# Ledger of designs, part 3: VHH binders against Pleckstrin homology domain-containing family G member 5 (PLEKHG5)

Target 1, 101 residues: Pleckstrin homology domain-containing family G member 5 (PLEKHG5), of Homo sapiens (Human) (o94827r584to684)
Amino acid sequence: QLLLEGSLRMKEGKDSKMDVYCFLFTDLLLVTKAVKKAERTRVIRPPLLVDKIVCRELRDPGSFLLIYLNEFHSAVGAYTFQASGQALCRGWVDTIYNAQN

## First folded at step 20 (VHH)

Design A83 (from A78 with E106S)
Fold by ESMFold2, fold request of step 26:
Structure A83 (fold): chain B 101 residues (1-101), chain A 121 residues (1-121)
Amino acid sequence: as target 1 above (101 residues)
Amino acid sequence: EVQLVESGGGVVQPGGSLRLSCAASGFTFSDYWMSWVRQAPGKGPEWVSMISGSGDDTIYADSVKGRFTISRDNSKNTLYLQMNSLRPEDTALYYCAKHERYPDWSGTDYSSQGTLVTVSS
């Protein structure tokens, strides 16, 4: 089941933030981007299993951090997301947490 | 060179507490995110917790949330892990890791030593 969707800005490492559109399902988070001249969105990162996400709102307004773990609980990825405001950011973090628990 | 040296490990009974320290040198400590990572005998590394350069943002693995507290003292270039309500599954070699100025794993520097925590009766 689709729990939340919307536009975010995503940063991985030192790269500039990029505009993405995310879909949060009960078990997966998909990060997509509009494909020019294809009239669709395309998944641009491997699907993130909700059970492998550790997520927390950052002090920077409207930002949250997503740490991705492998099956051995080793951290294998980190993503910073920026929502359009603090309320929406908190909504993403809370929805992810609720999907896990 | 980046240098990370842990201390504070030891043997403790279940339910006990320990405070780990990680002394850092060779970089501007306050600029970088830091983590604690642990490795149990015969297992791979497990991420425990992470803290921002300023200390304002912290995040924890579910396995330690509510029991462990990460902190730092930037005036002493030292990272800490307060470990409460310890359980046998917390037994591991604990080591700190330096990330970049952003929370990522690119160019992560891990400590070469670690400090051993043993939780047993």
Scores: ipSAE 0.228, ipTM 0.643, lowest interface PAE 4.1, mean pLDDT 85
Fold by ESMFold2, fold request of step 26:
Structure A83 (fold): chain B 101 residues (1-101), chain A 121 residues (1-121)
Amino acid sequence: as target 1 above (101 residues)
Amino acid sequence: EVQLVESGGGVVQPGGSLRLSCAASGFTFSDYWMSWVRQAPGKGPEWVSMISGSGDDTIYADSVKGRFTISRDNSKNTLYLQMNSLRPEDTALYYCAKHERYPDWSGTDYSSQGTLVTVSS
């Protein structure tokens, strides 16, 4: 079941932030990007299993950190997301937490 | 050469406290995110906590939230883990890890030594 969707800005490593569109389902999070001149999005990262996400708001306003863990609880990915405002940011963090519990 | 040296492990009773240290050298400590990771006997590694280069952002695994506090002193090139309300399931070899300036795990360095924490009655 789809729990939340919307536009975010994503940063991975030293890369510049990019515009993404995310879909949060009960079991997974998809990170997509709009295809120019087409009304479709493409998944740009492997689907992230919700049970393997650690998520927390950052001190930077409207931003949250998402750490992705493998089956051994080792961190294998890290993403910073920025929402258009602090309320939307809390909404993402809270929705992810609720999907895990 | 990157060097990470843990200390502060030992044997404590359930409910006790312990403070771990990780002395860092060979890189500009304040530029890098740092983590604590633990490995229980017979188990795989488990991430515990992470802290930004400045120390302003901290993240914890759910299993340790409210009990453990990660911190760093960039003037001493030292990472800390304050462990309170210890439980038998916290028994593990604890080690620190250096990440890239932004947490991109492809550049992670781990200590080979670690410090052993045993929580037993």
Scores: ipSAE 0.006, ipTM 0.313, lowest interface PAE 9.6, mean pLDDT 80
Fold by OpenDDE, last read:
Structure A83 (fold): chain B 101 residues (1-101), chain A 121 residues (1-121)
Amino acid sequence: as target 1 above (101 residues)
Amino acid sequence: EVQLVESGGGVVQPGGSLRLSCAASGFTFSDYWMSWVRQAPGKGPEWVSMISGSGDDTIYADSVKGRFTISRDNSKNTLYLQMNSLRPEDTALYYCAKHERYPDWSGTDYSSQGTLVTVSS
């Protein structure tokens, strides 16, 4: 089931962020991007299984960190997302947390 | 050249405490996110904790949350891991790792040495 969706900015490189549209389901998070040239949306990251995510709000307002673990609990990815506001950021983190429990 | 040297490992009984240190050199320490990772016998590397350059942001694996505390002293170029309420399953070779100026695991530099923590009765 879809729990949450919305626009986020995802850290890409040292000084850049990419506009993404994320779908949070009960079991996975999808990171998608609008492709203006093709007037379509595509998945730009493999699905992130909710039970493999460790997530936390950052001191930077509106931002949260997502660590992605493999089956051995080794970190294989780290993502920084920024929501349009602190409330929305907290909403994402809380929803992910609730989906894990 | 990036150098990371861990210390503080040893043998402790269950319930005991230990503090690990990681001395960093070869880069502007305070600019980089750092992690602790560990590798238990017969298992793959496990991420333990991560901390931002300033130290303002910390995050922990569920397995250590509430027991371990990651911190740093940027004036000493040193990363710390305070381990309390140690369990046998915490037995592992512990490494510190250097990330980017932002959280990005793809740019992680690992230490090659590690410090051994053994928790046993």
Scores: ipSAE 0.859, ipTM 0.919, lowest interface PAE 0.5, mean pLDDT 94
Fold by ESMFold2, last read:
Structure A83 (fold): chain B 101 residues (1-101), chain A 121 residues (1-121)
Amino acid sequence: as target 1 above (101 residues)
Amino acid sequence: EVQLVESGGGVVQPGGSLRLSCAASGFTFSDYWMSWVRQAPGKGPEWVSMISGSGDDTIYADSVKGRFTISRDNSKNTLYLQMNSLRPEDTALYYCAKHERYPDWSGTDYSSQGTLVTVSS
């Protein structure tokens, strides 16, 4: 069941920030990117299981950190997301937290 | 190879204190943001705290503010979490993670095991 969707900017590693469109379902988060000349999106990262996500607002306004854990509870990925505003950022963080509860 | 090894977990009564350590090797420790993360039985993982490479910038989850203090000793390549006024809901497996320095804080290397903290009567 879809809980939240929207545009974000994402950074992973030393790469430049990129525009993504995210879908948060009850059990997973999809990170997608618009296809250049179509209205389709494509999933650009493996689906992130909600129960393996650690998510927290950062001191940069509108930013949050997402740490992804493996089955051994070790972090195997980290992503910085920037929402268009602080309220939207809190909405993402709260919705992810609620899906984990 | 990046290695992160936690220690200092144990069983403690409510209101007690515990100090966790994370020994780091395989990278220039002072160059990187570090974090503590915890996972309780039946709950999703919860990010607890982050600290900058210099130790000057610290960030805490609301659930631990005022009770937990993250710190680091760059001369010993060690990350710490001082946990005071412990509550049963702090019971979890605690582990540390290495991040890039702010604002470029993605790119994570992590502990493989963690240290267990149990807060019970």
Scores: ipSAE 0.000, ipTM 0.139, lowest interface PAE 12.2, mean pLDDT 78
Fold by OpenDDE, fold request of step 26:
Structure A83 (fold): chain B 101 residues (1-101), chain A 121 residues (1-121)
Amino acid sequence: as target 1 above (101 residues)
Amino acid sequence: EVQLVESGGGVVQPGGSLRLSCAASGFTFSDYWMSWVRQAPGKGPEWVSMISGSGDDTIYADSVKGRFTISRDNSKNTLYLQMNSLRPEDTALYYCAKHERYPDWSGTDYSSQGTLVTVSS
Protein backbone atom coordinates (compact mmCIF):
# COMPACT_ATOMS: atom_id res chain seq x y z
CA GLN B 1 0.00 0.00 0.00
CA LEU B 2 1.19 3.47 -0.88
CA LEU B 3 1.31 5.59 2.24
CA LEU B 4 2.96 8.74 1.01
CA GLU B 5 4.57 10.19 -2.05
CA GLY B 6 6.05 13.48 -2.95
CA SER B 7 8.95 15.63 -3.93
CA LEU B 8 11.97 15.88 -1.72
CA ARG B 9 15.44 17.24 -2.04
CA MET B 10 18.12 14.71 -1.35
CA LYS B 11 21.44 15.96 -0.11
CA GLU B 12 24.42 14.94 -2.21
CA GLY B 13 27.06 17.03 -0.53
CA LYS B 14 27.47 19.81 1.94
CA ASP B 15 25.86 22.31 -0.36
CA SER B 16 24.44 20.12 -3.08
CA LYS B 17 20.93 18.75 -3.26
CA MET B 18 19.14 16.72 -5.86
CA ASP B 19 15.45 16.79 -6.58
CA VAL B 20 13.89 13.40 -6.07
CA TYR B 21 10.44 11.92 -5.91
CA CYS B 22 9.88 9.39 -3.20
CA PHE B 23 7.26 6.71 -2.77
CA LEU B 24 6.66 5.36 0.69
CA PHE B 25 4.83 2.08 0.81
CA THR B 26 3.98 0.06 3.88
CA ASP B 27 7.14 -1.95 3.55
CA LEU B 28 9.34 -0.06 1.16
CA LEU B 29 10.67 3.39 0.34
CA LEU B 30 11.59 4.19 -3.24
CA VAL B 31 13.78 7.10 -4.19
CA THR B 32 13.27 8.11 -7.78
CA LYS B 33 14.36 10.88 -10.08
CA ALA B 34 12.78 12.27 -13.16
CA VAL B 35 14.89 11.86 -16.24
CA LYS B 36 13.93 14.84 -18.29
CA LYS B 37 15.64 13.84 -21.48
CA ALA B 38 13.94 10.48 -21.60
CA GLU B 39 10.72 11.67 -19.97
CA ARG B 40 10.92 8.79 -17.56
CA THR B 41 11.38 8.15 -13.87
CA ARG B 42 14.32 6.19 -12.60
CA VAL B 43 14.91 4.54 -9.28
CA ILE B 44 18.20 6.01 -8.16
CA ARG B 45 18.67 4.11 -4.92
CA PRO B 46 18.05 0.53 -3.99
CA PRO B 47 14.66 0.00 -2.43
CA LEU B 48 14.77 0.72 1.27
CA LEU B 49 12.87 -1.63 3.51
CA VAL B 50 10.87 0.38 5.98
CA ASP B 51 11.78 -1.82 8.92
CA LYS B 52 15.46 -1.18 8.26
CA ILE B 53 15.17 2.59 8.41
CA VAL B 54 16.06 4.85 11.29
CA CYS B 55 15.02 8.40 10.71
CA ARG B 56 14.88 11.66 12.59
CA GLU B 57 14.05 15.26 11.95
CA LEU B 58 17.05 17.53 11.77
CA ARG B 59 17.61 20.98 13.16
CA ASP B 60 17.52 22.29 9.65
CA PRO B 61 13.82 22.97 9.17
CA GLY B 62 12.12 20.65 6.76
CA SER B 63 14.99 18.18 6.76
CA PHE B 64 15.24 14.67 8.09
CA LEU B 65 17.98 12.10 8.25
CA LEU B 66 17.47 8.52 7.18
CA ILE B 67 19.89 5.78 8.11
CA TYR B 68 19.53 2.43 6.43
CA LEU B 69 20.57 -0.68 8.29
CA ASN B 70 21.29 -4.15 7.06
CA GLU B 71 20.16 -7.37 8.71
CA PHE B 72 22.96 -7.02 11.23
CA HIS B 73 21.97 -3.46 12.05
CA SER B 74 25.05 -2.18 10.36
CA ALA B 75 24.61 1.14 8.68
CA VAL B 76 24.94 0.76 4.96
CA GLY B 77 23.54 4.08 3.88
CA ALA B 78 22.50 7.48 5.08
CA TYR B 79 20.32 10.05 3.40
CA THR B 80 19.29 13.56 4.17
CA PHE B 81 16.02 14.68 2.71
CA GLN B 82 14.43 18.07 2.72
CA ALA B 83 10.75 18.65 2.32
CA SER B 84 9.17 21.92 1.31
CA GLY B 85 8.23 22.60 4.91
CA GLN B 86 8.42 21.39 8.45
CA ALA B 87 4.92 19.97 8.41
CA LEU B 88 5.64 17.83 5.39
CA CYS B 89 8.96 16.77 6.83
CA ARG B 90 7.25 15.68 10.00
CA GLY B 91 4.68 13.89 7.92
CA TRP B 92 7.36 11.83 6.24
CA VAL B 93 9.06 10.96 9.49
CA ASP B 94 5.81 10.14 11.25
CA THR B 95 4.54 8.05 8.39
CA ILE B 96 7.75 6.06 8.32
CA TYR B 97 7.59 5.61 12.06
CA ASN B 98 3.99 4.51 11.97
CA ALA B 99 4.72 2.07 9.20
CA GLN B 100 7.37 0.51 11.41
CA ASN B 101 4.95 -0.07 14.25
CA GLU A 1 46.77 10.98 8.30
CA VAL A 2 43.36 10.41 9.81
CA GLN A 3 43.58 8.91 13.25
CA LEU A 4 40.82 7.80 15.57
CA VAL A 5 41.68 6.46 18.99
CA GLU A 6 39.00 5.17 21.32
CA SER A 7 39.25 4.93 25.07
CA GLY A 8 37.09 4.52 28.14
CA GLY A 9 36.14 0.90 27.82
CA GLY A 10 36.14 -1.47 30.73
CA VAL A 11 34.21 -3.97 32.76
CA VAL A 12 30.98 -2.89 34.40
CA GLN A 13 28.01 -4.55 36.00
CA PRO A 14 24.58 -4.43 34.47
CA GLY A 15 22.98 -1.09 35.15
CA GLY A 16 26.35 0.58 35.28
CA SER A 17 27.71 3.44 33.24
CA LEU A 18 30.70 4.16 31.06
CA ARG A 19 31.85 7.08 29.02
CA LEU A 20 33.77 6.39 25.87
CA SER A 21 36.00 8.87 24.12
CA CYS A 22 37.36 9.03 20.63
CA ALA A 23 40.31 11.28 19.97
CA ALA A 24 40.43 12.43 16.40
CA SER A 25 43.29 13.90 14.43
CA GLY A 26 44.41 14.44 10.89
CA PHE A 27 41.29 16.22 9.71
CA THR A 28 39.02 19.14 10.52
CA PHE A 29 36.96 17.38 13.14
CA SER A 30 33.98 19.71 13.16
CA ASP A 31 33.40 19.26 9.45
CA TYR A 32 32.46 15.64 9.74
CA TRP A 33 29.61 13.58 11.00
CA MET A 34 30.79 10.95 13.43
CA SER A 35 29.37 7.63 14.54
CA TRP A 36 29.85 5.02 17.13
CA VAL A 37 29.76 1.44 15.96
CA ARG A 38 30.10 -1.68 18.02
CA GLN A 39 30.89 -5.29 17.33
CA ALA A 40 29.91 -7.97 19.75
CA PRO A 41 31.77 -11.26 19.80
CA GLY A 42 30.67 -13.45 16.94
CA LYS A 43 28.43 -10.78 15.47
CA GLY A 44 28.71 -8.22 12.75
CA PRO A 45 29.21 -4.54 13.36
CA GLU A 46 26.20 -2.66 14.66
CA TRP A 47 25.67 1.03 14.23
CA VAL A 48 25.03 2.71 17.57
CA SER A 49 24.76 6.45 17.15
CA MET A 50 25.64 9.34 14.90
CA ILE A 51 26.20 13.04 15.44
CA SER A 52 26.52 15.97 13.08
CA GLY A 53 29.64 18.05 12.77
CA SER A 54 28.24 20.84 14.88
CA GLY A 55 26.73 18.44 17.36
CA ASP A 56 23.27 19.84 16.79
CA ASP A 57 21.86 16.64 15.39
CA THR A 58 22.05 13.22 16.96
CA ILE A 59 20.45 9.91 16.13
CA TYR A 60 20.46 6.56 17.84
CA ALA A 61 19.80 2.94 17.16
CA ASP A 62 16.67 1.71 18.87
CA SER A 63 18.74 -0.65 20.95
CA VAL A 64 20.47 2.20 22.76
CA LYS A 65 17.95 5.01 22.56
CA GLY A 66 17.28 6.55 25.94
CA ARG A 67 20.38 4.97 27.44
CA PHE A 68 23.25 6.26 25.36
CA THR A 69 24.16 9.83 24.56
CA ILE A 70 26.50 10.82 21.79
CA SER A 71 28.26 14.15 22.02
CA ARG A 72 31.36 15.91 20.84
CA ASP A 73 33.76 18.63 21.83
CA ASN A 74 35.07 20.14 18.68
CA SER A 75 37.56 22.25 20.58
CA LYS A 76 39.17 19.04 21.75
CA ASN A 77 38.62 17.00 18.61
CA THR A 78 36.90 14.42 20.74
CA LEU A 79 33.79 12.31 20.29
CA TYR A 80 32.00 10.88 23.30
CA LEU A 81 29.52 8.18 24.08
CA GLN A 82 27.88 8.27 27.46
CA MET A 83 26.48 4.84 28.16
CA ASN A 84 24.01 4.45 30.98
CA SER A 85 21.90 1.54 32.13
CA LEU A 86 24.30 -0.85 30.49
CA ARG A 87 23.16 -4.34 29.64
CA PRO A 88 25.04 -7.54 28.91
CA GLU A 89 24.04 -7.24 25.28
CA ASP A 90 25.96 -3.97 25.13
CA THR A 91 29.17 -5.96 25.46
CA ALA A 92 31.22 -5.21 22.39
CA LEU A 93 34.22 -3.59 20.90
CA TYR A 94 33.26 0.01 20.28
CA TYR A 95 34.62 1.98 17.35
CA CYS A 96 34.30 5.55 16.31
CA ALA A 97 33.83 6.30 12.66
CA LYS A 98 34.39 9.35 10.51
CA HIS A 99 31.90 10.06 7.79
CA GLU A 100 32.00 12.38 4.84
CA ARG A 101 30.78 15.90 5.41
CA TYR A 102 27.56 14.51 4.06
CA PRO A 103 26.72 11.34 5.93
CA ASP A 104 27.79 8.94 3.22
CA TRP A 105 28.72 5.58 4.60
CA SER A 106 30.61 4.71 1.46
CA GLY A 107 33.20 7.19 2.58
CA THR A 108 33.31 6.20 6.21
CA ASP A 109 36.63 5.70 7.94
CA TYR A 110 36.67 3.41 10.90
CA SER A 111 39.24 3.18 13.59
CA SER A 112 41.31 0.03 13.78
CA GLN A 113 41.53 -0.67 17.47
CA GLY A 114 38.31 0.18 19.27
CA THR A 115 37.69 0.09 23.00
CA LEU A 116 36.25 -2.96 24.72
CA VAL A 117 33.14 -2.68 26.84
CA THR A 118 32.19 -5.69 28.91
CA VAL A 119 28.94 -5.75 30.82
CA SER A 120 28.69 -8.71 33.13
CA SER A 121 27.52 -9.55 36.60
Scores: ipSAE 0.807, ipTM 0.905, lowest interface PAE 0.6, mean pLDDT 93
Fold by ESMFold2, last read:
Structure A83 (fold): chain B 101 residues (1-101), chain A 121 residues (1-121)
Amino acid sequence: as target 1 above (101 residues)
Amino acid sequence: EVQLVESGGGVVQPGGSLRLSCAASGFTFSDYWMSWVRQAPGKGPEWVSMISGSGDDTIYADSVKGRFTISRDNSKNTLYLQMNSLRPEDTALYYCAKHERYPDWSGTDYSSQGTLVTVSS
């Protein structure tokens, strides 16, 4: 079931920040990007299993960090997301946490 | 050129405490995110914790949250891991790792040796 969706800015490693549209389901987080000015989005990262996500708000307002783990609990990815405001950022972090329990 | 040297490992009883240190050289320490990673015998690496260059942001694996505290002293180029309420499952070789100014794994430098923590009665 779809729990939350919306626009975020995403940064991975040294890559430039990019505008993404994320869909959070009970078990998956999808990161997508709009294909031109169409009604369609494209998944640009492998689906992130919610149970393998560790996330936390950063001190910079409106930002959160997402660490992605593999089956052996090794960190295999790190993503910084920026929402348009602190409340929206907290909403993402809380919704992910609640989906995990 | 980048060098990371861990110390402070040893044998402790369950419920005990231990403080690990990671001495860093060859780079401007305060500019970079740092991590602790551990590897138990016969298992792959497990990420433990990460801290921002300023020390303002920390994040922990669920298995250690509330028991371990990552910190750094940028004036001494040293990363720390305070481990409290230790359990036998915390037994592992502990490594520090240097990341970039942004969290990532593509530019990560790991220590070559680590420091061994054994939690045993």
Scores: ipSAE 0.186, ipTM 0.611, lowest interface PAE 4.6, mean pLDDT 84
Fold by OpenDDE, last read:
Structure A83 (fold): chain B 101 residues (1-101), chain A 121 residues (1-121)
Amino acid sequence: as target 1 above (101 residues)
Amino acid sequence: EVQLVESGGGVVQPGGSLRLSCAASGFTFSDYWMSWVRQAPGKGPEWVSMISGSGDDTIYADSVKGRFTISRDNSKNTLYLQMNSLRPEDTALYYCAKHERYPDWSGTDYSSQGTLVTVSS
């Protein structure tokens, strides 16, 4: 079931900032990007399983940190997402949290 | 050269507390995100907690949330982990990890030593 979708700015690593469109389902988060030439949306990251995500809002308004864990609960990825506002940011974090419980 | 040296480990009973320290050198400590990770015998490494350079942002694994507190003293180039309400499953070698000036796992430097925490009745 789709729980939430919307535009976010994703930061991964140094000098990496990308506008993405995310789909949050009950069991996974999809990170997609519009492909200009084909007017298509492409999945640009492997699906992130909701139960392997740890999220927290950052002091930077509208931003939240997402840590992705493997089967050993070792962190294998970290992403910063920025929403257009604090309310939307909180909505993402809360929805992810609720989906985990 | 980046150096990370953990200390503070020991043997405690369930419900007890310990405070771990990580002395950092070889880089501008306050500029970098830091983490604690742990590895129990026979298991893979588990991420425990992360903190921003300034200390303003912290995040915890669900397994330790509400019991552990990550902090740092940038004037002393030291990372801390306050562990309360310890459980047997917290038994592990605890390692300090240096990330980048941003929250990312690429380029992470891990200590090779660790400090042993044993929780046993």
Scores: ipSAE 0.870, ipTM 0.928, lowest interface PAE 0.5, mean pLDDT 94
Fold by OpenDDE, last read:
Structure A83 (fold): chain B 101 residues (1-101), chain A 121 residues (1-121)
Amino acid sequence: as target 1 above (101 residues)
Amino acid sequence: EVQLVESGGGVVQPGGSLRLSCAASGFTFSDYWMSWVRQAPGKGPEWVSMISGSGDDTIYADSVKGRFTISRDNSKNTLYLQMNSLRPEDTALYYCAKHERYPDWSGTDYSSQGTLVTVSS
């Protein structure tokens, strides 16, 4: 089931900012991007399993950190996401947390 | 050359506490995100906690949340892990890891030494 969707700015590195559209389902988070040429949206990252996500709001308002773990609980990815506001950011983090429980 | 040297490990009983240290050199310590990682016998590495360069942001694995505290003293180029309410499953070799100037795992440098924590009755 779809729990939440919306625009976020994803950062994977110092200069790697990307506008994405995310879909949070009960069991996975999809990161998508609009493909202007094709007038469609496509998945640009492998699905992030909700039970493998550790996230927390950052001091930077509207931003949260997402750590992605493998089956050994090794961290294999770290992402920052920025929402348009603190309330939305909190909504994402809370929704992820609730989906994990 | 990046150097990371852990210390503070030892043998403790369940419920006990330890404080680990990681002495860093060879880079501008305060500019980099740092993590603690541990590896139990027969298991793969497990991420424990991460902290921003300034120390303003921290994040923890669920397995240690509420029990462990990551911190840093940038004036001493030292990373810390305060471990309370230790459990046998916390037994592992603990490593500190250097990330980038931003949270990322693609450019992570791990220590080759580690400090052993043994929790047993």
Scores: ipSAE 0.871, ipTM 0.929, lowest interface PAE 0.5, mean pLDDT 94

Design A83 (from A78 with E106S)
Fold by ESMFold2, last read:
Structure A83 (fold): chain B 101 residues (1-101), chain A 121 residues (1-121)
Amino acid sequence: as target 1 above (101 residues)
Amino acid sequence: EVQLVESGGGVVQPGGSLRLSCAASGFTFSDYWMSWVRQAPGKGPEWVSMISGSGDDTIYADSVKGRFTISRDNSKNTLYLQMNSLRPEDTALYYCAKHERYPDWSGTDYSSQGTLVTVSS
């Protein structure tokens, strides 16, 4: 079941942020990118299983960190996301937490 | 060749402190997020903390928040974990991990053999 969707900006390390559209389902999170002329989105990263996500709000306004763990609890991905505001950021963090618990 | 060498582990009483170090070489240290991971005897690995390449962003697992502090010195290519108020459940092999830069989705975990922390009376 779809719990939340929306536009975010995503980055890792020093790389520039990129515009993405994310879909959070009960069991997984999809990171997609808009195909400008086709009015559709393309999944650009492997689906992230919700129970392997560690999500934390960052001190930069409207930003949160998402760490992805493998089955051995080792980090295999780290993403910084920025929402358009603090309330939307909190909404993502809370919704992910609630989906895990 | 990427190398990560942990040090600073040892035996300490509950309530004590230790400072772990991770010396990094073979890559541009400041470009990468780094993390500490631990593995207790008979348990799977547990992510502990993570820090951005600049050192400005730090994140902690709930189990260590308020007690552990991650930091880095990019001029010395060294990652640190200050561990305070240690508890017996913090007993584990601690190792550092380098995270790959985007867009390379390899997620390589270049840990070494780690440093053992034992919290016991």
Scores: ipSAE 0.006, ipTM 0.287, lowest interface PAE 10.6, mean pLDDT 79
Fold by OpenDDE, look of step 20:
Structure A83 (fold): chain B 101 residues (1-101), chain A 121 residues (1-121)
Amino acid sequence: as target 1 above (101 residues)
Amino acid sequence: EVQLVESGGGVVQPGGSLRLSCAASGFTFSDYWMSWVRQAPGKGPEWVSMISGSGDDTIYADSVKGRFTISRDNSKNTLYLQMNSLRPEDTALYYCAKHERYPDWSGTDYSSQGTLVTVSS
């Protein structure tokens, strides 16, 4: 079931961000990017299982950190996302938390 | 050369407390996110906690949330882990780790030694 979708900016390096479109389902998060030639999106990251995600809002307004864990609870990936506002950011984090419970 | 040296480990009873330290050198400490990672005998490494360069942002694994506190003193190039309400399952070698890029885990420098924490009655 789709819980939430929308545009986010995904941090790439220290000084750059990539525009992405994310789909949050009950069991996984998809990070996609728009394809220029078509009004389509492509998946640009492996699917992130919701139960393997640890999230936290950052002090930078509208931003949140996502850590992805493996079966040993070791961190194998980390993502910083920025929403257009604090309320939307909180919405993403809360929805992920709710999906985990 | 990046160096990370942990200390503060020991033997404690369940419910006890320990404070770990990680002395860092060979890089501008405040520019990097740092993590604590632990490895119990016969198990894979487990991420414990992460802190931003400034110390303003922290995040914890669910297994330690509410019990452990990560902090740093950039003037001393030192990372800390305050561990309260310790449990037998917290027994592990604890390592500090330097992240090459914020917050990328792929570019991480680990200590080769670690400090041993044993929680036992």
Scores: ipSAE 0.724, ipTM 0.878, lowest interface PAE 0.7, mean pLDDT 93
Fold by ESMFold2, fold request of step 26:
Structure A83 (fold): chain B 101 residues (1-101), chain A 121 residues (1-121)
Amino acid sequence: as target 1 above (101 residues)
Amino acid sequence: EVQLVESGGGVVQPGGSLRLSCAASGFTFSDYWMSWVRQAPGKGPEWVSMISGSGDDTIYADSVKGRFTISRDNSKNTLYLQMNSLRPEDTALYYCAKHERYPDWSGTDYSSQGTLVTVSS
């Protein structure tokens, strides 16, 4: 069950920000990248289980932080995302929260 | 050389409060995201909370949200964790951790010591 999809800019650790296209399903978040018009998007990161995500809007407008936990609740990844505006950013954060509850 | 030294742990009864401190040195404290992590006896490390270098952004694990408050005083190079409404399941050795200038675990420096919090009696 697809809940939300759209374009974001993503930063993971020391990597530069990149353009991604994300799909949020009931149980997982996929991070993909479009390669060309004639092709489908490709998954570029391991699927993120929604129940292992902690996310929050950042003070920087339109940005949110996603922390990924393992089954022991240890933090094993962090991603910052930039949406085109605060409304879209809040939409992502709220939809993730609602999928967890 | 990054140094992180925790203090403020102790024994409290359920419902009590404690304030943990983490004294930092060997880096420009205000530039880096910081976390609290805890490890209960016989369990793996559990991330508790994280704060941005400026202190403007905070985030909490669901297990502590609404009860714990992370903060920092950049003039004293000190990270804090205010723990309220403590429960027996909060019993753990608490560590602070230094991240990169952005939230990232690839460059994380953990304290070697920790401070013990025991919620019982």
Scores: ipSAE 0.226, ipTM 0.630, lowest interface PAE 4.1, mean pLDDT 85
Fold by OpenDDE, fold request of step 26:
Structure A83 (fold): chain B 101 residues (1-101), chain A 121 residues (1-121)
Amino acid sequence: as target 1 above (101 residues)
Amino acid sequence: EVQLVESGGGVVQPGGSLRLSCAASGFTFSDYWMSWVRQAPGKGPEWVSMISGSGDDTIYADSVKGRFTISRDNSKNTLYLQMNSLRPEDTALYYCAKHERYPDWSGTDYSSQGTLVTVSS
């Protein structure tokens, strides 16, 4: 079931910042990017399982941190996402949290 | 050369508390995100908590949320982990990790020593 979708700015490295469109389902988060020429959306990251996500809002307004864990609870990825506003950011974090519980 | 030295481990009873420290050197401490990780006997490393360079942002694994507090004193180049309401399953070798100037796991430096925490009645 689709819970939330929308545009975010994703950062996963010092010089890596890109606009993405995310789909949050009950069990996974998809990170996609628009392919302009084909007018289609491409999945640009492996699906992030919701139960392996730890996220938190950051002091930077509209931004949240997402840590991705493996089956051993080792961190294997960290991402910063920025929404267009604080309310939307909070919506993402809350929806992820609710999906985990 | 990056150096990370943990201390503060010991033996405590369930429900007890400990405060771990990580002394950092060889880099501008305040510029880097830091984490605590732990490795229990027979298990792989588990991420525990992360903190931003300024200390303004913190995040915790579900297993320790509400019980552990990560903090830092940048004037002392020291990372801390306050552990309350300790449980036997918290028994592990605890060590600190240096990340980048941003939240990322690439290029993470881990301590080779760690400090042992044993929670037992």
Scores: ipSAE 0.868, ipTM 0.927, lowest interface PAE 0.5, mean pLDDT 94

